# Miniprotein binders against o43075: the designs that were tried, part 31

Target 1, 293 residues: o43075
Amino acid sequence: MNALNKIPFTRALYHFSRFRSFTTSGWIMSGHNKWSKIKHKKSANDQARSLQIGKLSQGIILAVRQEGANPELNMRLATLLESAKKISMPKSGIENAINRGLGTAGSEGSQVHFIEYEAMHPSGVGLIVEAVTDNRARAASSIKHILRNHGASLSTVKFLFSKKGKVEVNLPPEKRDSMKFEDVLDDAIEAGAEDIVNRPKEYIDEEDEGEFLILTEPSSLNQVAHHFRSKNYEIKDSRLIHIPLEETAIDVPAKDSVREDIQKLIDDLYENEDVMFIHLSILNSHFLPILDE

## First folded at step 16 (miniprotein)

Design a57M
Fold by ESMFold2-Fast, scan of step 16:
Structure a57M (fold): chain B 293 residues (1-293), chain A 101 residues (1-101)
Amino acid sequence: as target 1 above (293 residues)
Amino acid sequence: SPEEISRLQDKIWELYERVMKLRDEIYKLDREGVSPEEATQLEDEVRRLYEEILRLMDEIERLQKEGLSPEEARELRKRIQELEDKVRQLEEKLRELRTQS
């Protein structure tokens, strides 16, 4: 027994499925990044852009602090800088964020904290909410408020997950018509990856999703990402993730009201200025549907 | 009072983060073939710290709604300091075990 606290599942009607649902995983995955989904009125767009810039700034600070300022060696920083470029973030803002990450800013009042909040939803779905904030009390209070509005509460849930690295890639542009899955698999094996998932084009929902999702051991993330970049793959995302354990993951049916309830919670959480990423203990939340052989 | 409650909240969330990191490290240590007795003792210690943090978080939230007396503030500061000392001791114990493996 390595679980520190036992939490009850609120529903016993779900059974393990040998068929992993893409509809569930694709729906959940598209909900985890609100950047590409912010549209509509000019005033709302200006506010949304300001929120995006704030989150990108905090993300850049954290990425630099963790792995340094060189985007070639720090793939998370590289993807954040590409996102900053897409929303036309000012170069001075990017430079300031990098300098704050390096500790060069010299301001004692400009500390950024990384926090993981663990919570349980009434449906039995566990959540890990990644937050980056300069004010822990504000982040904690606001996130707890959002959780409570949806019936969720703080609880230990990491025992429902396995920590992995993920690299999302697209084929090299010059080899797009010539490379087969077997070629990508060979590159993944050579890089030291643990697994590879092929995502059909129609199932790519977010800008940080690629044609292939490469899974790694956490300590191998940068090695694998660098290898794919050296082979001229387009890196869409590189980060640590919490993958649900298949034994305890919930397979939420497409038309279950639970899917809508969870999506509303995710949406509310991502509107919070401190929330960066959300991990869900839902079967196949990071993968395409496959038959389990 | 509001400023004092804010400081207590910030401190308890700092300790929450540290205990969660300790839990993760203990999990790794268990996987690396540390003795079952040592693993169980460390798991029990971090579980007790986690439970005390949850209790303090609930108490601070209650006091934020009801108001904080000087006596209650003094008692909370003492409990949080004792908790921080225990977290630090466990962090040191884990650091020593990792360097001895």
Scores: ipSAE 0.000, ipTM 0.370, lowest interface PAE 13.0, mean pLDDT 74

Design a57V
Fold by ESMFold2-Fast, scan of step 16:
Structure a57V (fold): chain B 293 residues (1-293), chain A 101 residues (1-101)
Amino acid sequence: as target 1 above (293 residues)
Amino acid sequence: SPEEISRLQDKIWELYERVMKLRDEIYKLDREGVSPEEATQLEDEVRRLYEEILRLVDEIERLQKEGLSPEEARELRKRIQELEDKVRQLEEKLRELRTQS
């Protein structure tokens, strides 16, 4: 292949959710009895699992509606089903979500909607909040409320981003000892990918994160994902994302209180049942934590 | 006996407090520039200790309803001792890391 078709540079990027992997366990207690405090903590963890199941259900409904119920042909559905299995989501819940996506169990008033909310934080950081909801009014009201609590307001910010496809992959288990980075790079070039990022293993915290992040043109997403699947890579995620434009991207805010407020805003948004994904106009925000000490 | 269950509950609470303190210290150590690999390994270890505490809590609650045999009490004491040993080892590891900085 041509030298111009080779991806010349790779960077070791860190995952944005590093601090969330520990703090999301919900270490908060209440009450006065020692034993009841531990029991309360267990209940908080159960609530977090219920929230995750609800989000996976909505994601499955949308994925099926967009690309059908066959996970061999629908990479997004395949990754959502794998996540559902890992948290032991009931099979009946998975089947109900698939049926709703196919339109066999829904009414007009029960349809699921994909909505992108655009907002600007006072620091100059733009946000795109992806929501999947069966109640547009509830989603709009609650998300706007969270944004307002942090001084953020709805504003057009898509001009700060470039729309790309991403495929998160792990090496095939059988080839883990024999496959080098150069081999992954060659597979990416063959697939027609635009870029490849090697994520350090210590920053792989989320179910949808892999050892390598493959960036594509939006229209090439399925082609690239299928190519990696055909080479027996484990597909962790396949989706469209908004990548900050380097020319207008903001570096991580220098003031600790601003960085902490942005992280708290992100945490508050992800605790909302309708919020699926958040894009920030911070340089490398898809790959680097805002708080890194 | 109710007295034996009470003693097991007190010991688990003691270990819970120590695990929560370790969690806070690991977060602080992460801020002090320990490597990301070391920080994530420590976070995973303290999370595993916390999960074992939750399992012990659930098991004691179940046994309070069903009754606690001397054999079951021995097995619980063994698991609690193994948990205490792991907590002590992690406490020592963090002390060493702090003295090296």
Scores: ipSAE 0.013, ipTM 0.461, lowest interface PAE 7.6, mean pLDDT 76

Design a57W
Fold by ESMFold2-Fast, scan of step 16:
Structure a57W (fold): chain B 293 residues (1-293), chain A 101 residues (1-101)
Amino acid sequence: as target 1 above (293 residues)
Amino acid sequence: SPEEISRLQDKIWELYERVMKLRDEIYKLDREGVSPEEATQLEDEVRRLYEEILRLWDEIERLQKEGLSPEEARELRKRIQELEDKVRQLEEKLRELRTQS
């Protein structure tokens, strides 16, 4: 039997198109996963590459510690290894990170910690900042400093969110011209997914965002990701996320200066070496841009 | 040649990890009441080492795609060795500062 209702997908697509204006030349995706595309300094390329390498190393260590070293069984590790390969991270560096995750590396013990920092912006937008760090004190101090620069402060905000799994996918190259949305929807239903969102190509970050975002129950994440891989979809990302609850979700702030400050806060946080991901209590923020660039 | 370039990448990654460790140690010293002036100087020094590592990394990656001559390999080894010497010197300076606690 069909476990998914088609009404939620229609509603989700409606909300997507409803909250974006096409009277301007376009909106650029500038949300939570932009740490791969830092562009605020004259040395942006050097800084972005450095931060990306450090974050990938810490991410691999954590992924291995949580779900083991086999990328066929650990989809998060598989996507991180693909990213590491794309930036030409040395094989020895990757192997060192995997060994550290297994707790077998080196004469000097080094532990990484996964920490979620909860914060509230003066606009009423709640943030959950995911950090992976081998230095808790440095991470806490630097993240608090960034928050303070934007008038934001640590505050409990998890009650504004629901924890979900997400799988970002692209169609198999050989089926791109033959496969329709309904076919992808059928695959999602078979996998036990909760929802599916089709992104316009203009809004896709090619590295970690796919043409389709598949939402799952947290416990079903690996099952759904494996199902899409078995159907030869390209898996761009697979991870847990915090989705705003409909009852408490905030619309994108109306005032341009507020939206700009939130975007600058996100950018500043992603420039921090320990920050891995940011979740906002803004409706549809996981697949829609916050402001026009 | 492929083995040579892999060895250079492994060495630059080792230096990257060492510089990251030094940065963390400098941050801890700053929190433990080392003078703001000395902390700033150490932070600037480690930042310069970090930037040099990134430049070398990018150059090695570029040469991997274009091909690497024996002369270019010798120049890279020399620059990496000079960088390693600077990293070692900063490591020694931090050890001395810790022993004066």
Scores: ipSAE 0.000, ipTM 0.298, lowest interface PAE 13.1, mean pLDDT 74

Design a57Y
Fold by ESMFold2-Fast, scan of step 16:
Structure a57Y (fold): chain B 293 residues (1-293), chain A 101 residues (1-101)
Amino acid sequence: as target 1 above (293 residues)
Amino acid sequence: SPEEISRLQDKIWELYERVMKLRDEIYKLDREGVSPEEATQLEDEVRRLYEEILRLYDEIERLQKEGLSPEEARELRKRIQELEDKVRQLEEKLRELRTQS
């Protein structure tokens, strides 16, 4: 069904391998969320936890609205519920979020909306800001204010990105000692994935990051995610993502003042209660492995 | 009133979401047999709608600081309604194009 599956196996493996190497480099180099999440870990525990619970609540409401309340059938909901458990979110809060998503909370006015705000930074870096909010006017006003404080403005930037699906996975516990990269690659090809990235343990810093990143066409995301789940892989995350196009992606050197400006912008955006995820048209990351002699 | 301004802002961002969906749909039309020229014209139209949405939002934000008169509110509601009509017309046009393909 996937175009990659129609290519002769030798050619498909070569193309897949090349894309994997390129995607690994580009993915790690893109810097989207990496810098921001590291800084957020330094926030006061109480403030950070309160913000995270609020965002998880909004995410759960949206996931339930889109695909229902059964986590066995709704992979995004399953991932969000696992994250909620890890931060010890109260069960009453989880139940309230699910009920609000189903529309059973008695508040017809508490509809949640998914909005993508597109913006351009003066450096030429494009941003796609994913927001989930029950108040569009508040979200738009506050996000626009944050953008303006950093010289950024709303602008169409999707042409700087390629829309893909991603599935973050860990190996099945029972097969961790016996399963090799080649086995994971075979499962990915069988599922109809476009690429696979093996993430070194040193670069796994977030709860939603797995040992392997599986890239898919957007329309194949659920198919690929369910295939990995059926093979008993641990699903850490399953979502749509915007990957920078090489032709227009900006390389931001580690010691450039622009890097600090962008880092402050994304940090301020993530402190906003409605902001869920940020995509940047950047290739740079100071956490890239040193591959030089 | 603050509630009235909030409702106007919410309507504008509702239209923003709809325009962004139309843009995404137009981007895919090249793959569905619509000519590149037709797709470019549709893209230009949706870009103009997007720009009008941003202008309206900026204007409402400015008027919020100055105090919104009933006359200004009436004019803004009219402009928002005209914009909504244009968005709906484009949505209908694209739905027909996709259904016939």
Scores: ipSAE 0.006, ipTM 0.494, lowest interface PAE 9.7, mean pLDDT 75

Design a58E
Fold by ESMFold2-Fast, scan of step 16:
Structure a58E (fold): chain B 293 residues (1-293), chain A 101 residues (1-101)
Amino acid sequence: as target 1 above (293 residues)
Amino acid sequence: SPEEISRLQDKIWELYERVMKLRDEIYKLDREGVSPEEATQLEDEVRRLYEEILRLIEEIERLQKEGLSPEEARELRKRIQELEDKVRQLEEKLRELRTQS
């Protein structure tokens, strides 16, 4: 245990048991949909690639403004830079985004805004849409239009969620065949994590998903991510997320027409250039199907 | 005018961002040792500001479609200014609470 970390072991064990019950049958992982799904389906399309580069550029600018340009100290920046390399984003584009994030007085066109749009779907499913944009009015207008096409509207929904940090990790390459779950759990407890989920390989659908999901208090996110990196784990993602509260989350069956409508809404939102991430108040459902077969 | 509507939209979305930042900071207070009663009151206050912003956004969009009279524009500017004053007051309250902790 880290003496500076206040997260109690007893609470971590309680959350671990609860969290694991959702991993095999639940959709807690797929409830945090990311724009990376567009990459898998449309990566060869020039329009899709341009959209992804635009989103990565804005994400990098924001990450640098929030926590600086050193990826060793800024885990969100580190994961965004890794994503940029995987899609072969030009070095000049990456450097430009970092420099614009560092710029304060010289470039007025470098202003980006982080906005969370809260919305309610007619089914009672709440959405939190994370957007990064250089034009607030344009982003709001286009997102509202998409929501309206699905009968959804802006509404207060944060009370349906709990804010947490998440770190997605893969085992250290040199320890992959020797390390057991108990070893990873020990590292998580030492780091001050609240919970850990072992994700079976068949449930790893996105490139930013790891073999283990570590949940943290929001304020402990960077501390936990750094600890895992210091132990040579591969960090796949590190970010704040909104986890649905069990009491109010809607359980949507796999063959329900509501699920199909929500999936179409998510797809339409991720086609928007300003949308970065979507959180849904859905619990105890099956993983959303990947239609890219 | 279209330019005036655009400026009103920019201002209301600026206030939206500020209210979202206040919500995040207020939600942290419960974990940082502020009393549950004080935290709940601040959460309720910021929620009311958020709801007022959503109502203004919808009203501005409706008026943009129907055409905005000079008197409607003056009333919107007044309501937005009153809303900004409330946001500033809440921002100040939160800064004072952090200074005490």
Scores: ipSAE 0.040, ipTM 0.542, lowest interface PAE 7.6, mean pLDDT 75

Design a61D
Fold by ESMFold2-Fast, scan of step 16:
Structure a61D (fold): chain B 293 residues (1-293), chain A 101 residues (1-101)
Amino acid sequence: as target 1 above (293 residues)
Amino acid sequence: SPEEISRLQDKIWELYERVMKLRDEIYKLDREGVSPEEATQLEDEVRRLYEEILRLIDEIDRLQKEGLSPEEARELRKRIQELEDKVRQLEEKLRELRTQS
C-alpha cells in the first residue's frame, strides 16, 4: 500500500533544510580569538605591535602543529602568514615560529604545547579554553586560578559542543555588487559545506570575521577553504571551533547579570599570555557586543 | 622543593593531555564499529582516568600553597606513576585495536 523508498530529491531537500538549521549568527557569536582582541583599528606604539607579533607567532606555531607547514594544505597557516605580511613581521620570526611548530623541540629550548582546558561556570555555561604554552605548569596554574576567581572549575564539557570547521569569507572584490546570497550558498554547497551564516555588517567587529561564516565537517575544513579561495573570495579566517548544541546551550539575555560575569571571566582569561581562544556554550539570540569605546 | 612541585605539575598536565587525546580516539573508535559494550567500557575507563587526574591536579595545587613534605612528594610520585601506567596501558590497547581492525 505505502511507498517504501529513498528518493534522491527528497533526501537532497531534507539535507538542504538541515543545512539551513545553522543559518543564524547567534550560534557562533560566543567564539573569540585572542589575536583579534589585540588587533585594533589604530595602534602605533611599539608595545602593541610587539604583542601582535607575539600572538601571531603563537598562532603560527599552533596552526603548523595541527596541520603542517605547507600553507597550500593548511589554510589557517596561509591566513596567519598573510596577516604576518600585513604587519611586516620579520621573516626570521615567521621561520622560527614554523620551525617551533614542526619541531618536537631539541635540547635547546622548551617544547610548545597545545592544551584544551574544559571548565564549567556556575551559570551552567561550559567553556573550552585553548592555550599554547612553553610551560604547562604555569599555564594550568594561572588558568585554573582565573577560573576559580569566577566560581568556575575544571569539568568535562565537550558533550555540550559539536566540533566543526569554520571559514570566514568576504565576497570577491570584483563581484561585490553582482553576487547575491544564493550565489554564495551555491558555492558553499559545491564545496561540501554544512551550513552558511550571513552576518549583518553591524555585527562584524573583528578583523578575522567575514560577511559569511561557512561551517564544515572538521575533516573538510581545508577542502572548503581552498574552494572559496579558488573562487576569489577573501578568506578572513579558517579554523576548528566548538559550536554549542542547542539542547544544552544557555541563552543569556542582554541585561542578565550572568552576561557581565561571563564577560569578566573571558576578559581575565584573554589577559593570560597562554590563552589563544575561548569557546562558550551560549546561545544568545539577544546578544549585542559590549562597546569598549 | 619548588623544583619538585614543578616536575609533578609538568607530569600531571602531560597525563591530562594524553587522556584527552585518548578520549577523542575512543569516541572515534566507537563510530568505526566497536561493540557497544566494549565502547562503554573504554569510555568509562578514560573518564575514571580523567577524574583521577583532576583530583591530583587539585592536590598538587594545594600542596604548592601549603608546602610539600618528602613523604607527601613520595606518595604523589607513586600515584602519578600508577596513573601513567594506566594511561600507557590504555594507549597500547587502543593501538592494538586499530591494527586488528
Scores: ipSAE 0.011, ipTM 0.537, lowest interface PAE 8.9, mean pLDDT 73

Design a61L
Fold by ESMFold2-Fast, scan of step 16:
Structure a61L (fold): chain B 293 residues (1-293), chain A 101 residues (1-101)
Amino acid sequence: as target 1 above (293 residues)
Amino acid sequence: SPEEISRLQDKIWELYERVMKLRDEIYKLDREGVSPEEATQLEDEVRRLYEEILRLIDEILRLQKEGLSPEEARELRKRIQELEDKVRQLEEKLRELRTQS
């Protein structure tokens, strides 16, 4: 039993969301893509190590600049440092990125910028592309070129989304056998979270996604992340995210060719050296892969 | 045939709903009366069943587009039956656990 009964936007998304019965015509079901797997971060796993190191370096610089160099106080930095160690990024590279973020080592006048590009795909899917770059003109030119290659164009799309914080967590190793969903839910409520999503194992990107996705108000992100860390949860990621508004979010596009084009667009964008994250106005896109075959 | 595809989709949908309900029930299961090892086993088993049903959904959608051979239909029916048997066994095991304590 919870002390607080309400968290909006519940784990029910995975159990009793808007799936159609097969007792409806089979031909109707063939055009309905709620049954298809969608994965928007697949290309990030396939990218070259050197590209990933470059992106992590820029991410570390930005995280330090925004919230300081102490990973105990800066959860975004903590997760980026863990990712850097996992891919065996050189210690000198990590240290240099931290120092550049602090401005303690003057670095030939280069600055790192955070930029969001808003675009609309011909299918009606809105995209927000997060970029971190030391060259704004290069980033703008190359990202616009990729968008044009897929028929997408720059357009205002933020009205299709709500800005939230997200914390991706795994259960504490010592408590995996004793903790049930209700215990995680209680910890989330105590932390001041808005919602919790239990991700199916098959849909987890083990590098930056956890078994549970905790949604927060943007201003509460660090507080919630700290609470879970203090309870010995493994924090896989902590960041701001754009969640599609349910009333305007589209389901996965019905045509295979459209789904494949969107996946290729996402893959092309993630191969770009400046692109860090992509938000799609597809229902559950932050919870499910786009294509998994 | 469209009728054969429709029948397979109906059975997969039935199993999808049953697996989703099992997952929900197992996550709500009171662990005081169940060993940590058995609770972990139940969670792992239902997650495997969930993964199997998602693969079956992907397969039927592919075959609906590409066409279904008699051999593919036989193999798919066998996989669906094996999954149904596993779901039934887990449903019965969970029911027994709830009534014996």
Scores: ipSAE 0.000, ipTM 0.101, lowest interface PAE 20.0, mean pLDDT 72

Design a61M
Fold by ESMFold2-Fast, scan of step 16:
Parts: structure tokens; C-alpha cells; sequence
Structure a61M (fold): chain B 293 residues (1-293), chain A 101 residues (1-101)
């Protein structure tokens, strides 16, 4: 009656965008991260805005707790504050989140945890769910419930990914017309970056994505982000990311039932207040029609 | 009883979170110059613990639907206790390795 839509892991290599790598000669980029991000942003009602404000609040609390309240020294905080401004988050809410991170707005409920949940979908697609929560038991229970509703089981899946740091940057505004790719590449090499990807304008999301995606070792993320900021680049995002290994990434064709099943799971997970981001072991250059629904 | 199953689920979830922390610590140790052989052994141990937890989760979910006898409850508590002992042993092993770095 019910057959699992199991797809075997296959090695897939796609030229999603025309990106140049200083460590390789290929034009290679996975679109799975952008797919997840685009769907999250499609939620456009007052309830979705309230949920996004709650998530930004938790992110700000964690960022302040980790690296302090000065956005000029804390790159993650700086990007979260810009996101908060763009969705018109109340100033009092921002101030309260900063104070909770510092432990000055009352000690009760200020303990915030970053947790990763790993799961396998029946299709063979692995998921890493990033959560930020002040209540671990609630987050664990609710996320597990959502996963099981979609047939997904908790499972070790980090072996399907490579953990990297990423920094999304725009050229300094005053040098936009004078800087060439070679200049950005030189700054990336000087910073100790592993790779640089030049993003076509049509693939740029103004809030979270820059003209250049800089890949780093996880431990070098803050060093590289700080270097680009010191050179007056605009930092659009700075975070850890799980990039699927090409050897085991699943190619999910357009109109496949697996695609619809995965999208429904992602939608339900992002509606959860504790879920911040989802990483998928999918490497696919095809557009997803269900993203426009 | 529903209350008994709930308590068992809470304990299994506690162990799940502890195993996930151990996995992250083991990945960190691999990067800090622990021998490749020792790192591989630790990774295999935590992977086996995680697989045991997933089996227990599936078992509890099945029993939630079918009902749980007192004998089945005792057997599950025993399996959970044995798993907790293994998790604690690996936690102690990692703590010792971290203090020797």
C-alpha cells in the first residue's frame, strides 16, 4: 500500500550558477540551500512575521551571549540586527533580546541553546535541523513530532555533509565600479578563505546573499568575516553551513513526488518557533515548481 | 500506561541529546590531533549508540499504539539503563581524553 520513495545515493555534479573557484576549474554550486531559504521567505502573513520576529529574537540572544552586544565586533549580531530592521521588528523587542543575551533583563528564561537534529527521510534525503531554543524539551518534542508526521526518523546524517563556514559579501559601495574579481580573490586569499564563488545577480537575495560567497574552514569563519569587514566590504551573512557531499547527494527531479514530500516537511519544520535553518543532502540544478505555490 | 510511556520517551530523548553532544565532541577531538585510529573507534562507538537510540524510539512509538504490558515496560527500562551506562562510559572516556590534551 504505502511504498517508501527511496532514492539511492548517487554522485551528482551540477553547474547551477556560473561560479569561479580559485581552488578548482569548475562552475559548480548546489541550489538546495537557496531552495530552503526561498520557501521560508514565502510565508507572508502576520503569523509568519510574528514567528520570524520570535526567531530573530532567539538568534540575537544567542549571538550576544556568544560574542557580546557590540555589532561592530560581533558580525552575526550585526547581520541579525539588519534583518530585524528590514522586517520592522520593534526597537523594544531588539533591546530586550540584547539585554537577555547579556543577562541583564532577568535571569529567568535567558538560557538559550543551539541544537542540531539529524534525520533521514524515507527518500534517502538527509536533514540537519538547526534549532535555537530556551526550552530544550519543548524543541525536542515538537521537532521530533513534525519529523515523524512526515515519515522521517532521527538518524546520523552528518557523514553526508561537509561542515564549512560561509561569508556572504557585497563590494564596498564606493568601489563597486572599480573592483574586479581578481581584487576580491586577492582579499579572500589574504583572509585565509578556502574558496570564493561569484554569484550571478539573478541569484542574489539582498538580505542574506551577497555578490560573493566566501567559503572557510569552520574555525576560520570569524577571522575571514572580520578581514572582509576591515576592507569595507558589506557583510550580508556569516554562518556555519552543511554542504552536501557530491558523492552521496540525491538528485530530486522536478515533479517527483519525493520533491513534494520533502517540501511539505520543510514547510512544517519552518513553522516551528525553534527551527532556524534546515540543511538537505540534495544537489539539484533544476527549478522546483512547488516553490511558486 | 500513557504516563509510563511518556516517562520512557523522556529518558530516551535525554539519551539522544547526550549522544549528539558526544558525537560533536568526538568530531572536535579528531581535529585536535587525536590519533586517526582512536578517532575512528570513538566515531564507531557513538554511531552504534545512536542507532540503538533510534531503535528504542521506534519501539516506543510502536508500543504507544499497541499498548505496553508491565513485563514489556521492565524490559525497556533495562535496555534504557544499559544504554545509559554505555553513554556514561563514553562520556567519561571523552572527559579523560580532554583532560589529557
Amino acid sequence: as target 1 above (293 residues)
Amino acid sequence: SPEEISRLQDKIWELYERVMKLRDEIYKLDREGVSPEEATQLEDEVRRLYEEILRLIDEIMRLQKEGLSPEEARELRKRIQELEDKVRQLEEKLRELRTQS
Scores: ipSAE 0.000, ipTM 0.121, lowest interface PAE 20.7, mean pLDDT 71

Design a61Q
Fold by ESMFold2-Fast, scan of step 16:
Structure a61Q (fold): chain B 293 residues (1-293), chain A 101 residues (1-101)
Amino acid sequence: as target 1 above (293 residues)
Amino acid sequence: SPEEISRLQDKIWELYERVMKLRDEIYKLDREGVSPEEATQLEDEVRRLYEEILRLIDEIQRLQKEGLSPEEARELRKRIQELEDKVRQLEEKLRELRTQS
């Protein structure tokens, strides 16, 4: 039958990406609203203040070099400066990092390198380790050593992931009691976002995690972040991430000893001064904590 | 004064960066065939300097909020100078070790 006027073109507006429907369905179907067996990120509060200061300094240098020194125009810099303020990083240290990013410090150590290390754990979990370092040899040697201690080895794993932008947001303070998920969804659609995930409060463990995770095309990251800022949302983080492909993502390993080893590997990597972020090829690792069956 | 505290913070951050550079050079030196015992001693020295710098950073932040007396400023300047002397000594020791033969 040829009833063409019956085709509802507006239905596409209510079609969520596989990430949104998949993460929501997984959480409901598990029936378990509990802490992850594996934390995809190490808590900032679990790291020594000195380590946090060093990482923030390198991150600020990189952010300024890439998009300039104005935090109003550089959302990554804005979130890093807020993190620095929370741990009471000295103003002179922040200013030094900004000047080094602009190339005005004039020291031999003014350059930092962004490096992604790809690795495979014996369990089949793929890792992408983001490092920012002023010493490539030290970073490579120390990260490789940590990987080896856990039986992991350098291996091409980017094919297990899709590169996306993410914006972590909290509701505008004045609208916390009046704004519903549907209102946030409308703002996300208007901004040109691909997907939105509502993170339960008990799963917000890190300073750079918000109540809502907004997924974007990589090229749309800044546009979407600025849109949410213009609507007075609190921006907790704005960055590129590697999202596991649904078809090749693995579930949390069944054996306790394997899960413990992966957690120790993540913890050991985050104790390294050059490691900024870790991406795991475990299902939903960026959206929700990884839950046990 | 706020400006005096800022200068002290600048000096401590200068020392922090110098200590981090020393640490990198010590790791590099270990790879160049220095004895494990000597490498461990150098690592311990740079670690102690690093920890001392972090204590001073924390103290200056506390004093910035509470106010800094002239006596506290004098004591703080002395501790920073002692740290700078130790950093310089380690820098010289490492330089001589790298060029000795």
Scores: ipSAE 0.000, ipTM 0.294, lowest interface PAE 12.3, mean pLDDT 74

